# Designs tried in a protein design chat: VH-VL binders against Probable pyridoxal 5'-phosphate synthase subunit pdx2 (pdx2). Part 34

Target 1, 248 residues: Probable pyridoxal 5'-phosphate synthase subunit pdx2 (pdx2), of Dictyostelium discoideum (Social amoeba) (q54j48)
Amino acid sequence: MEELIEENNIKIGVLALQGGFKEHVEMVKSIKHCFSECENKYKYSIIVQEVKSVSDIKKLNPHGIILPGGESTSMAIIASSNNDGENIFTFLKEYIKQGNFIWGTCAGSIMLSNNVDGQKVGGQSLIGGLDVLISRNYFGRQIDSFETKINLNLKFSKNNNNSILLENFEAIFIRAPAILDVIDKENVEIIGEYIVTKKDGTKEKVITAVKQNNIIASVFHPELTNDNRFHQYFVQLVLNNHLIKIKI
Key: E = the ipSAE of ESMFold2; O = the ipSAE of OpenDDE; V2 = 0.75 times the mean of E and O plus 0.25 times the DockQ between their complexes.

## First folded at step 20 (VH-VL; framework fv_refanezumab)

Design q5 (from n1 with heavy chain G56D; at its last look DockQ between E and O 0.71; V2 from the best seeds 0.69)
Fold by ESMFold2, look of step 20:
Structure q5 (fold): chain C 248 residues (1-248), chain A 121 residues (1-121), chain B 112 residues (1-112)
Amino acid sequence: as target 1 above (248 residues)
Amino acid sequence: QVQLVQSGSELKKPGASVKVSCKASGYTFTSYYMNWVRQAPGQGLEWMGWIRTETDNPYYADDFTGRFVFSLDTSVSTAYLQISSLKAEDTAVYYCARRDTWDYSGYLDYWGQGTLVTVSS
Amino acid sequence: DIVMTQSPDSLAVSLGERATINCKSSQSVLYSSNNKNYLAWYQQKPGQPPKLLIYWASTLESGVPDRFSGSGSGTDFTLTISSLQAEDVAVYYCQQYYSWYTFGQGTKLEIK
C-alpha cells in the first residue's frame, strides 16, 4: 500500500553536448499538463536537467532523455571521449535497451538511426536502435532552413486507436535530415510526413517524425517554437512508461 | 520514354574485374534510386543493393558488401557496377532497375536489358 | 529478412483459361501506418528483363493489360491472369519492398 506514495517525479535529462539543449530544457519546464491519456490525475512533477556525461546521467537517473540537434560530427567526437571511462553513446545504447525513453531531434535523430544515407567509413559514431534509413542534410541541399505547417499523428501505442492529431503544427527545419524509409515497419510508427516536389515536378514523400517503442525521432526543431505539445507528448510517454514500471 | 541501356556482354577469367554501365534516359536521373539485381543462369532474381543517385550514396545487400561497387556519373546519367576479383559464381545477368520514391520504399518500375557476365577459366 | 515463397513452381494453363499464382511472405508486408501492402509482381519473358506488372499488391502498372490482377493482403498474395494469352508465357516473380528487397523464387507459366 505505502510503496506508491512518493512516485510523483518524472525526471528528464537533456544531453547538453551541443545544439539547442537550453531550449529543450525551457520547453519541458513550460509543461503545465499532459495529454488526455493523463486524465487519471496522477500526482507527479517534472524535473529537467542538462546532462553532459555518463556520471551526470547516473546521478539524475532520468526516466527519459532528449538528444538535441547540433553539428553531428562534433557531438560524435565529444561523445566518443572517455568520459568517466565510458563512451556516452555506448551508455545510451544500453539505456535504450533497458526500456528507458529517448527522443532525438535533428542531429539527435541521425545518431539514433540504424541506417544513415551518406555515412562514410570513419564517419560519425551512432547510438542506433531506430530501424530507419535517414538522410543527413536532406533539406539543406536546397535550402538552409525553412518553416512549414505539418500534421503530426501522435501515437501512444503501436495502434492508431490511441492517437492524437496535431493539425498545422509549425515545424522548423534547419539543415534538417529526412527519414527516407522505415526498415522495421512492424515496430516503427509514422508521426509526421512531408511531400517534397523536386525541380522536375516529381514528388518524394519523406518522414519527419517516428516512434519505435521507446525511441522517438523528429527531424524538425519543436524546441525553437512556442508550441510545447511535442515535448508534452514525450513527457506523457515517459510518464506512462514510469507508471507501468512501478506497478511491477 | 524511360529507358535504361546497359553495356554489352563480358567474358572474363577468374580474378579479373568488370564494369557494367547503365545509361538512363527519359527522366531526371538524380530523382530516382538505381538498383542492381543479379540473375544467375537458370536462377531467380537476387537484389544486390541500390545507389541514391541524388547523393551518390550506395547501399549493399549483405552478400554484396565486398567485391561489388556501385558508382555513377551524373553528367551522362549513367550508373556503374564494378565487380572485382571475379569468381565463376559471379556468372550471371546483371540488371539495373529504377526505384520509385513515392511512399518511402518503392518497387522497380523500369529495368535495363541486362548484361551477361561470364566468368570461366 | 523476409522470405518470399511462390507456388506453384511451374504451371501449365490452356489458352483463354484462368491462371493463378500464389506468393506468401514470412511476415506481413502490410504497413499499418499507411495501410499499404509492399508487394510487387514482375513478368520475365524468355531472354528479356523483368517487367513490372503490379505494385502495392493490386495496382496495375500503366500499359499492363487488365486481364492481370493482384489480390491479397498481409502474408498471402495472388496474381491472376483471367484469360491466358500466348504472350503471357513467362516466369512470374513476386517481390516485397517492406524491409529492403526480396524476390520470390519465380513461377514458370506455360501453355497447356
Scores: ipSAE 0.613, ipTM 0.818, lowest interface PAE 1.5, mean pLDDT 87
Fold by OpenDDE, look of step 20:
Structure q5 (fold): chain C 248 residues (1-248), chain A 121 residues (1-121), chain B 112 residues (1-112)
Amino acid sequence: as target 1 above (248 residues)
Amino acid sequence: QVQLVQSGSELKKPGASVKVSCKASGYTFTSYYMNWVRQAPGQGLEWMGWIRTETDNPYYADDFTGRFVFSLDTSVSTAYLQISSLKAEDTAVYYCARRDTWDYSGYLDYWGQGTLVTVSS
Amino acid sequence: DIVMTQSPDSLAVSLGERATINCKSSQSVLYSSNNKNYLAWYQQKPGQPPKLLIYWASTLESGVPDRFSGSGSGTDFTLTISSLQAEDVAVYYCQQYYSWYTFGQGTKLEIK
């Protein structure tokens, strides 16, 4: 059993340049259970560590990475990339291509998106990989920062048979972006939605979270709540993928 | 009533530019996407792209990059299609069409009457 | 790009008879997240812009006569006119908006 625990050691990196990276780390550390009774079937441990550079990521060799939110985070990443021998964006692109899991929150979700509203056609995504149309600071233009309850449909597989519906999940939006559309509906799953009432009284439904294979994005900040279930979801996805790879 | 009214027919020479307008009325202009669709004579419909009227952000289909520019004048609820360096192959009727944003739908519920652009030497 | 293929290219039907137009997508346009088919049908009469008839594969647009109906799911779709009227002479297009937008090549419907 001890050997099994070592073999199933899940390593999560949290990009810690700026933003709520500490909160993410704490959320991951607080995880005690999995959704699918994985503890009964598999023994695993979670190692979570802050990473600030490509070197840090390589050293940790994480199975998943969390990209915290905040415009400052994006700027910090850009700045860091200029100082380090290796470009972190390039690294993360490859990291994703290799099938490793990544979760972007708020600004992180923008970075992962292939299509950003307001950007000139032909603009390159910082990281990319997520086939959605995302609008920067969508809520900032409409209703600013706010807290609300949303439903989240957590899918662990493409089949609806392995999903958990979280009702009334506390979602914190801080000048948050919004996913306006899913471009690749074959591979992108909607996790959450929110109906926005605009200033002119019109309503628009926006997407708050999505999953595309090994890429997860949320425009809200679950790390700022006391609910670690979204973090559990991410970790379990990482775990499931890892178990498949090791043929357990 | 929702209405999209486009500018009149254009006759241009190769290499010239044309700007087609689409004036919207009867709804909140900035709450919908405006799409452009091309139809060559006797041919089918080709989606060119859209512009999000709320943010003035265009998206161009792969075949319509470079010479095609979508723009807006929100003060008059008007969308524009500009085609530069016109070619004979650009001869077509161009339609503006509204897209509903609800449920991430992409069907086009209202259409302009179309603008014929003829490119001939 | 998802390719939309209609059949037939042209159809002649007698007044009062049923007209059936088929549309096939190269990929499924059924979205699992909401279980909706991202498919629309348009009618285009000569010299006029297209008019939306059906969206979500089977939902009739407001103001469209109920003799029009859409059916199908996934990759195979059908537009049906239960009783053809003279005013129904037009070219009909299917459209997917599952991944961007593509139209079928059109089906010309005439009175026999």
Scores: ipSAE 0.743, ipTM 0.886, lowest interface PAE 0.8, mean pLDDT 91
ESMFold2 (binder alone), look of step 20: mean pLDDT 93; pTM 0.944

Design q6 (from n1 with heavy chain D103E; at its last look DockQ between E and O 0.66; V2 from the best seeds 0.67)
Fold by ESMFold2, look of step 20:
Structure q6 (fold): chain C 248 residues (1-248), chain A 121 residues (1-121), chain B 112 residues (1-112)
Amino acid sequence: as target 1 above (248 residues)
Amino acid sequence: QVQLVQSGSELKKPGASVKVSCKASGYTFTSYYMNWVRQAPGQGLEWMGWIRTETGNPYYADDFTGRFVFSLDTSVSTAYLQISSLKAEDTAVYYCARRDTWEYSGYLDYWGQGTLVTVSS
Amino acid sequence: DIVMTQSPDSLAVSLGERATINCKSSQSVLYSSNNKNYLAWYQQKPGQPPKLLIYWASTLESGVPDRFSGSGSGTDFTLTISSLQAEDVAVYYCQQYYSWYTFGQGTKLEIK
């Protein structure tokens, strides 16, 4: 094997069922380089496409998929009603199990969660795989939308403390969920947090972004900002994974 | 001065139902999760699950996903445990216990006095 | 599903002497993201509900006498009573809150 590859195409699919998929595509297109250009001896290019069906995903054969926000019930209905002959969520369960990367934002993070607060038996179809407890509309119960600056501790390698602190990231919350707890603390790393002060002065700490191996989730909308660094992070993770695979 | 006061002991026949109450005072009821813990006679403690008092959304531990129902009446700061289709094996003391919301996973800082439910044919 | 195992199941200790209770978890309860041990100790006196003694493995709850202490990290934890008093007769439970909740089976402490 050779460590230097002449050309690499990193393929990113953006699930275009509902929500901010166009904004995600533009954010990925705006990436000029990832975080570590000097340590990457390989040349690569980024290809990003909207995908609306299992057929679209198979045709693109992406190394990573972004699952945008939207209304989670509507997205589940659209995923099962797409007349492509296959349920998109069922396909994505297998996509994740095979080690491919996925990043869910807002409603997308709900879709990836194993435990949804108030989930009823026989309720909404989910993708699963992320072992957290998430609350739908957590912030929306207080205020419809807000923006605030948060710190993000971007994690690249499990248990290596390999991280990059992203300070003063503008986070946009729109009827956003919140992660109430991490169930599998051994495998889920916290990227972002937020402290809510209730009317009685009681404080509640919630989680705004996590990484579980190949699954990334964030409750805010980085695609609606002028800061593409979270998209750079996701693409870097996808690139790193691809480079590992081709070395073997 | 946090206090959790539970309803009195119950003697029931198999197949009946029971509803245990847990009334909270001395704090803002909706700011803290309420947990339920079972202790069969002469046995240890078994966590049954919780209810988010802000939303009324319950979570049940695997062994308690059937005949056990958590509910609330926030107007009187009260949590409820209802057990249907009672069996002899349900004989136990049932505790309510509060969890702080500061961390996204916490310990049980205040407990009710317990409610003995006895199921005998 | 984290199993908490206490040892011994029961012990008898002379008044004024040191009592030691051990708790082992089937996996680490130390969370790397915040470096905290998700471990609590409870005391249950005869005919009473459990009472929180210690949280985060070693932090004493308000109002708990300083003869009680907690130590350990990861998978091995110890509750120590430095000078046993008559009112310390109880069953002691450890509890993890790392992944949902589970309790140890309990350790009955008696005066010899």
Scores: ipSAE 0.639, ipTM 0.835, lowest interface PAE 1.5, mean pLDDT 87
Fold by OpenDDE, look of step 20:
Structure q6 (fold): chain C 248 residues (1-248), chain A 121 residues (1-121), chain B 112 residues (1-112)
Amino acid sequence: as target 1 above (248 residues)
Amino acid sequence: QVQLVQSGSELKKPGASVKVSCKASGYTFTSYYMNWVRQAPGQGLEWMGWIRTETGNPYYADDFTGRFVFSLDTSVSTAYLQISSLKAEDTAVYYCARRDTWEYSGYLDYWGQGTLVTVSS
Amino acid sequence: DIVMTQSPDSLAVSLGERATINCKSSQSVLYSSNNKNYLAWYQQKPGQPPKLLIYWASTLESGVPDRFSGSGSGTDFTLTISSLQAEDVAVYYCQQYYSWYTFGQGTKLEIK
């Protein structure tokens, strides 16, 4: 069983069109252990690679993909998507439907969202799949870019019995979006929240990270910190799913 | 005291446009979402969507896309609903209603008095 | 979309008697994360806008008489008026705000 597990490398693709993709790669490489008992029961290695095209993704055949970036990244992806023979967004839509894991950060989270503030219902998402309402550049009109501590409830299953609470996690927001609402409250798990104090002294709750099945989104940039625990969380989810698939 | 005051009744012909206003007072206008709800004569209530007063970003319900536009004039704490290319089926009372921003989803706690828009040839 | 269905469509109740209006959602409006039911009740009198009565299924809005109460969880909810007053003649709507907003078709309450 140990030999079989050693052959089961977890492969992570990081979309490397623009943004902090290098930081994500480095963060994934820095992972040394898992949150669960996986390291005691299973031996696995993590392979992480930058992917720039559908061809790259197919070649890597990753178990999970990270979508990095900010506003500029989003624009770049939109512009580049029309230049390739195969549309990467179309591919990623299918990739998600197949149950593969995807994690969007900042602009990536917007791309994964089914509903964007300022748009009409039924507006076409670039990728979609996440049943939330997200606001572009929510913090841009208030605090702009900032760093704060947030709590993250990392759930590995729908049952709260398998969760880890990360308190005072360093979160970097760069003209960040915010998730304003969860549309499918049954299937979307809130990972993190932030209370925004507005200029007039009023407060508003916003969601900073969510998980819906194989889709993860965060509006902050964990890759810009020295804390790889969110990346560990993502990789752990990918690993858990992979183990289930191979019936280990 | 919180108050939402809407503009008066409108009579329009098909194809015309109408703009309904909703003036808020008694609270910080930009700290609440403004919703629009339609009620056809003798019918129930239909949520049309909302506008986030802080940013001016609207969100439109499925059945209210295209011809419906939400807008703001924050300087006078007023939300607007514009309907273009009016149809007979647009005949209804339109309400503005406030929603708190504290919760991700919220009930509508204060309502305007409603504006009747009648579309008739 | 979550469909809200009220019953009955109309109700006649004698003054001082209990009035009961039911509301059923096509899907649960109970959010497991906070254990709250995203359901509200509104009262609409003729020629007037709706007035919020109850939110979170059972919390009474400020200024609303305590003869009004809401109960239920998940998919089945009930608005109760313990002792009907003349001023309670209105159409009552339930509303879910669990997933966007949808209203019940309304229940017309009259004095018998």
Scores: ipSAE 0.698, ipTM 0.868, lowest interface PAE 1.0, mean pLDDT 91
ESMFold2 (binder alone), look of step 20: mean pLDDT 93; pTM 0.946

## First folded at step 21 (VH-VL; framework fv_refanezumab)

Design u1 (from q4 with light chain Q27K; at its last look DockQ between E and O 0.79; V2 from the best seeds 0.75)
Fold by OpenDDE, look of step 21:
Structure u1 (fold): chain C 248 residues (1-248), chain A 121 residues (1-121), chain B 112 residues (1-112)
Amino acid sequence: as target 1 above (248 residues)
Amino acid sequence: QVQLVQSGSELKKPGASVKVSCKASGYTFTSYYMNWVRQAPGQGLEWMGWIRTETGNPYYADDFKGRFVFSLDTSVSTAYLQISSLKAEDTAVYYCARRDTWDYSGYLDYWGQGTLVTVSS
Amino acid sequence: DIVMTQSPDSLAVSLGERATINCKSSKSVLYSSNNKNYLAWYQQKPGQPPKLLIYWASTLESGVPDRFSGSGSGTDFTLTISSLQAEDVAVYYCQQYYSWYTFGQGTKLEIK
């Protein structure tokens, strides 16, 4: 790709109903550089705003949305859907279908998952889109919250072998869910895994982050660290998609 | 030695309920998924779903949503399948089968002996 | 859902001869990331539960005689019994666990 210096504005919305939305905003604001694909090729600015309603989202018209974590976030989203003329879940479903990027963190990842274990019969995903099986409270019965280091394999495109391996990424898990399986293995990319050592000494591998097309999910909280590389990853995905759309 | 021992055969009337048990031994019960598989007389195997023994969280295959309930009693390393509002079509052998959780593998390495549930008026 | 189709539905083979059972998946069960086929074979004798024979398409379960072997990749798989024994009379099932779980319809293997 020829070097094209073009100024682009990328707009990111952070759903700010409950949870760590402020931290996400700050992390996005802290992004100064992109990864190798855009470095020295594109000049872009990032506009990040909190959004609390469908109207806010429409007004911002973001290229990507971050769904923060926390059980309270889920509840707040449900509550908000009843107050606004438009159902935020319906909107986000359409938003995703339109090819816009969305990133769910912790509770956000659950909302994006098509399959949630323990879900009541007849229950459906709030937003959906990810062909994974996620457990709401995987770590709840073992470790409520913990920090560990995980490796993340960041892939920017299926068509290019351009991936970045982040080794020893600090991952914060708070009553965290876990992705137990990938249902569509060909279309869902596993970004991160974690090996859980059980009480009996046996081990289980779980998935910590995935990407399916324009949907990203992580069960850990990168926004609670000082490492903005996952946010950079998300923003770059958004940027790359935007550039494709505008035929650059 | 890993063993899954299921409860005995059941004869029920339509509309009744049945609860099949699967008692595990020889391994850490809560470290594996317990699957249920149905086999109608002379027919093939149908995966019904599983229950994660660590959390008690079930997942039901689409055809087995509603009248089928997976549950656990971890104190006795036992998984249960409850079928309510029984129909004649529910007549089958029901198997519990263990799945390892490592590497997202889904093959079923150990099976119960099966429980025949007959629904007849 | 991935549909598993076995062939033949029934097979009669003489003792000591090779038995071959085929299984086809409607979608590839080969995961490109790990290059593994999410395919298992089970043996079910009359009045008994299924027994795992092969997993990952070609890995023999512990305790299973080496006359059993699995081959194939993607959508086409084969279970082979190199020399049929009397105790091998059973119904054999292939199973994909690539996307949830589905079984083939089974192949009844009998002695000719």
Scores: ipSAE 0.778, ipTM 0.892, lowest interface PAE 0.9, mean pLDDT 91
Fold by ESMFold2, look of step 21:
Formats: sequence, C-alpha cells, structure tokens
Structure u1 (fold): chain C 248 residues (1-248), chain A 121 residues (1-121), chain B 112 residues (1-112)
Amino acid sequence: as target 1 above (248 residues)
Amino acid sequence: QVQLVQSGSELKKPGASVKVSCKASGYTFTSYYMNWVRQAPGQGLEWMGWIRTETGNPYYADDFKGRFVFSLDTSVSTAYLQISSLKAEDTAVYYCARRDTWDYSGYLDYWGQGTLVTVSS
Amino acid sequence: DIVMTQSPDSLAVSLGERATINCKSSKSVLYSSNNKNYLAWYQQKPGQPPKLLIYWASTLESGVPDRFSGSGSGTDFTLTISSLQAEDVAVYYCQQYYSWYTFGQGTKLEIK
C-alpha cells in the first residue's frame, strides 16, 4: 500500500526579547532538507516568526519555540514587564508541560535549567523544566570566546537506538555556560560534551548539549555559523512530535 | 598524599553557632568539589551538599537549606561549615569529603577525620 | 529522591569466611549515556571516618585489598569480602550518586 502525501505546517517561534533572535530566524528559514526519511513520507513547510509576548505566542500557536542566547537577567526582566498581563516565562512553563518543544541556546539553556550553580534564594526568574546543573559563566573564567570542533550525538527519542552523529561540528562559545551534571539521568540524554584542561593539568568533562524529552539545550551558538544542522535537528524533533499527534 | 584535617570537637548550647574547618593538602584544592556529610550518634551517613571550590558556589540538600552555610578560604585551602541557631538534633559528627569532577562522578574518595558537634543545655 | 536499602542490618561472619552485603535502590542507577552504575561502597571502622572501597559498582579503589569486590547492576548490588579478616569489622554503606546523593542505612559486620 502507497501512503498519501500530506502537507504539514511546522510553526517555530523565536523568542525575541533580547539577544540573537534574528540569526535563529534566518537559520530556520535556510532549512531545505530533512534529516531522515521525512521527505519520502510527508510534505512539510516551515513557518518561523519572532514572538515578543504571550499574545504573539498564542497567535502563532507554534509547535516549537527557540530561546536565543543573550543576557538572561535582562530577558527575565523584559518577560515580567509585558503589558498584556501575562508573564512569558510562566506561560512557557505550561507550554512545555503540554508537550510542545523548546530549545534554549546559551542564556536560553540557563533559563530552562532547574539547577543553576550559585543561584540565590529569590534570585533570577527561570522557566525551568530541564533537570541539569548548569554553570552560568563556566567558560568565561578561562577565555571570553572560542570556536572548536565537537561531536554531537543527535538523539530523536528516549528509547530509540536511531541517532545521528555530527562529526566535527563547528561550535561557537561566547562567555558560554556549561552543564556540570545531569540530575535526572533517566530522562536526560547527552548530545554533546567537551573536555577542559585546567592550568594544573586536571581535566573536567562538561556537557554542551542535552535532550530531555521535549526540551533541548545547547550552550554554544549554532545560529552564528554556516551550519544549520542543529536547527534541522530541532525542526525534525518538532515535526516527529506533530506527526505522532495527528495520527491519534 | 591527599589529606583533609578538620577542626576539633565543639560543645555548644542551643541557639549558638559553630564553624567547622576542613584544611586540604596534597592536591590542588580548587580542582575538586568539597562535600559535607553528617552522622548523628548511632545513625548512618547523610549528605548535606557540596561547595565548588573553584567558584565558592554551594549546593545544599533540601534538609540543609537555611541554617547551614558552606564557605571557603582558598588562600589556605580550607572549607568551612557554619551552623547557626543550633538545635539539639544538630548533635552529630560532621565530615568533609572530596569529590572528583571527571565523568560526572559523585563518589567521595577522601574524607576528613570528622568533627563532633554536641548541642546540649 | 532515590532510597537505598541495605540488607542485612547486621551480619556476623567467621574469620576467613565469605561475607556478602546487599544494596537495593528504589530506582535504577545505571546511566545509559555512559553505561555506568552510579554506586559506591564505603567502610567505616569504629571511631573512624568512612573510607571509599568501590565506585562505579565494581571498580576497586587503589589500596583496597583484593578480598573486597562489588557486583550488580541497575537496582541490585552486592559487596563481597572473600575471606574475612579481623580488621574488616566495620559498618558498610552503599551510596548512589545518580541523582544527587543518598546513602544506605548501613550494615554492621562483626566476627562470629
């Protein structure tokens, strides 16, 4: 039996409060290919928009949202000062709980984390949901910014052995955080790692990207490269989730 | 040779405070996390949390958020545990213990000798 | 939070005989990303601090006698002393470091 080809609109919101949101929009627009057999089974189109408020998010009704890098404290202040009467971070907590996909880059990964190294009681507002321990300025204590090639083991589902290895991915780190530990090892999969050699020769392994079900986090800036494969990965996850929902 | 040497035992009244020290030697102090573990008389081991010696950033287990404060003096390779508003149930031996940072580990490879804190009227 | 339960609470074993101590976790402590069991064993002799014996469930710490071994995976773990010596009288603790840290309640080992 030959399956009918159906068109699917994949809607991606990019949170445009502060930071590199334009670069993320352009990367999503540049996506021409699917990672796997997607184009052999279904047609899809990608709709990407900046979103600045809960009202914008509701209007778009996106299947996935990207949280760009930038200054996380400034983003939290802007999120709480919106005149539409709804806090964006509070709305995003519910958005995640409903099974919609979210990807935080750099500062965005900090905002998604449940445990931030050195976080004080009554400190910065966070979205939460990602059960890792993250250090805000991990690489900033060593150097301000750098580029290096890393391997990324892209995971598509928790119990699926199908994964894609991206070798020699050019990763850009700008005063980047690092994930120091995974708290919920049952549900958090490691996508990327990096080994830091300290001045005394002691080595520390840190995590640069993870997936926890519908939450994706990366500490580097793929939006500042010519390589859209991490954005392709996120869109593929969103598409896969959408296809599951419409088949029930 | 890694060594963790703690301060001597303390006898305190309820409501007082105490500060336990843990001096490290034989390794680079700032390259490893320092943990604190409590053992009440005749009881088992209870993890209290850690402090990242590189940054001074603490993490407290839920039962130890509030009256318990971890701190450092990296110039003398020393970690501190301060307990405020002491209660009788704080009577215990308090251990410092070192944790490696490699491969997301959490086992405690070297321990101090322990500091007995007794809280009684 | 992951609860660690040891059995037995107390054990008496004759010199030169094998001693076994069990540890069960309420959830698996095997991380699929690196295939490691996040479990350690400690020995605490009377009046002394704990001493690390075993980590990653089965890796013997340097300087620990070969008569000590660890086995098991997932939720069920065993510490074995193949030939009990007088200096092995202690309380033994298992510890998970899979999600924060939790110790078992301890197993007191005595000479019979």
Scores: ipSAE 0.682, ipTM 0.849, lowest interface PAE 1.1, mean pLDDT 88
ESMFold2 (binder alone), look of step 21: mean pLDDT 93; pTM 0.943

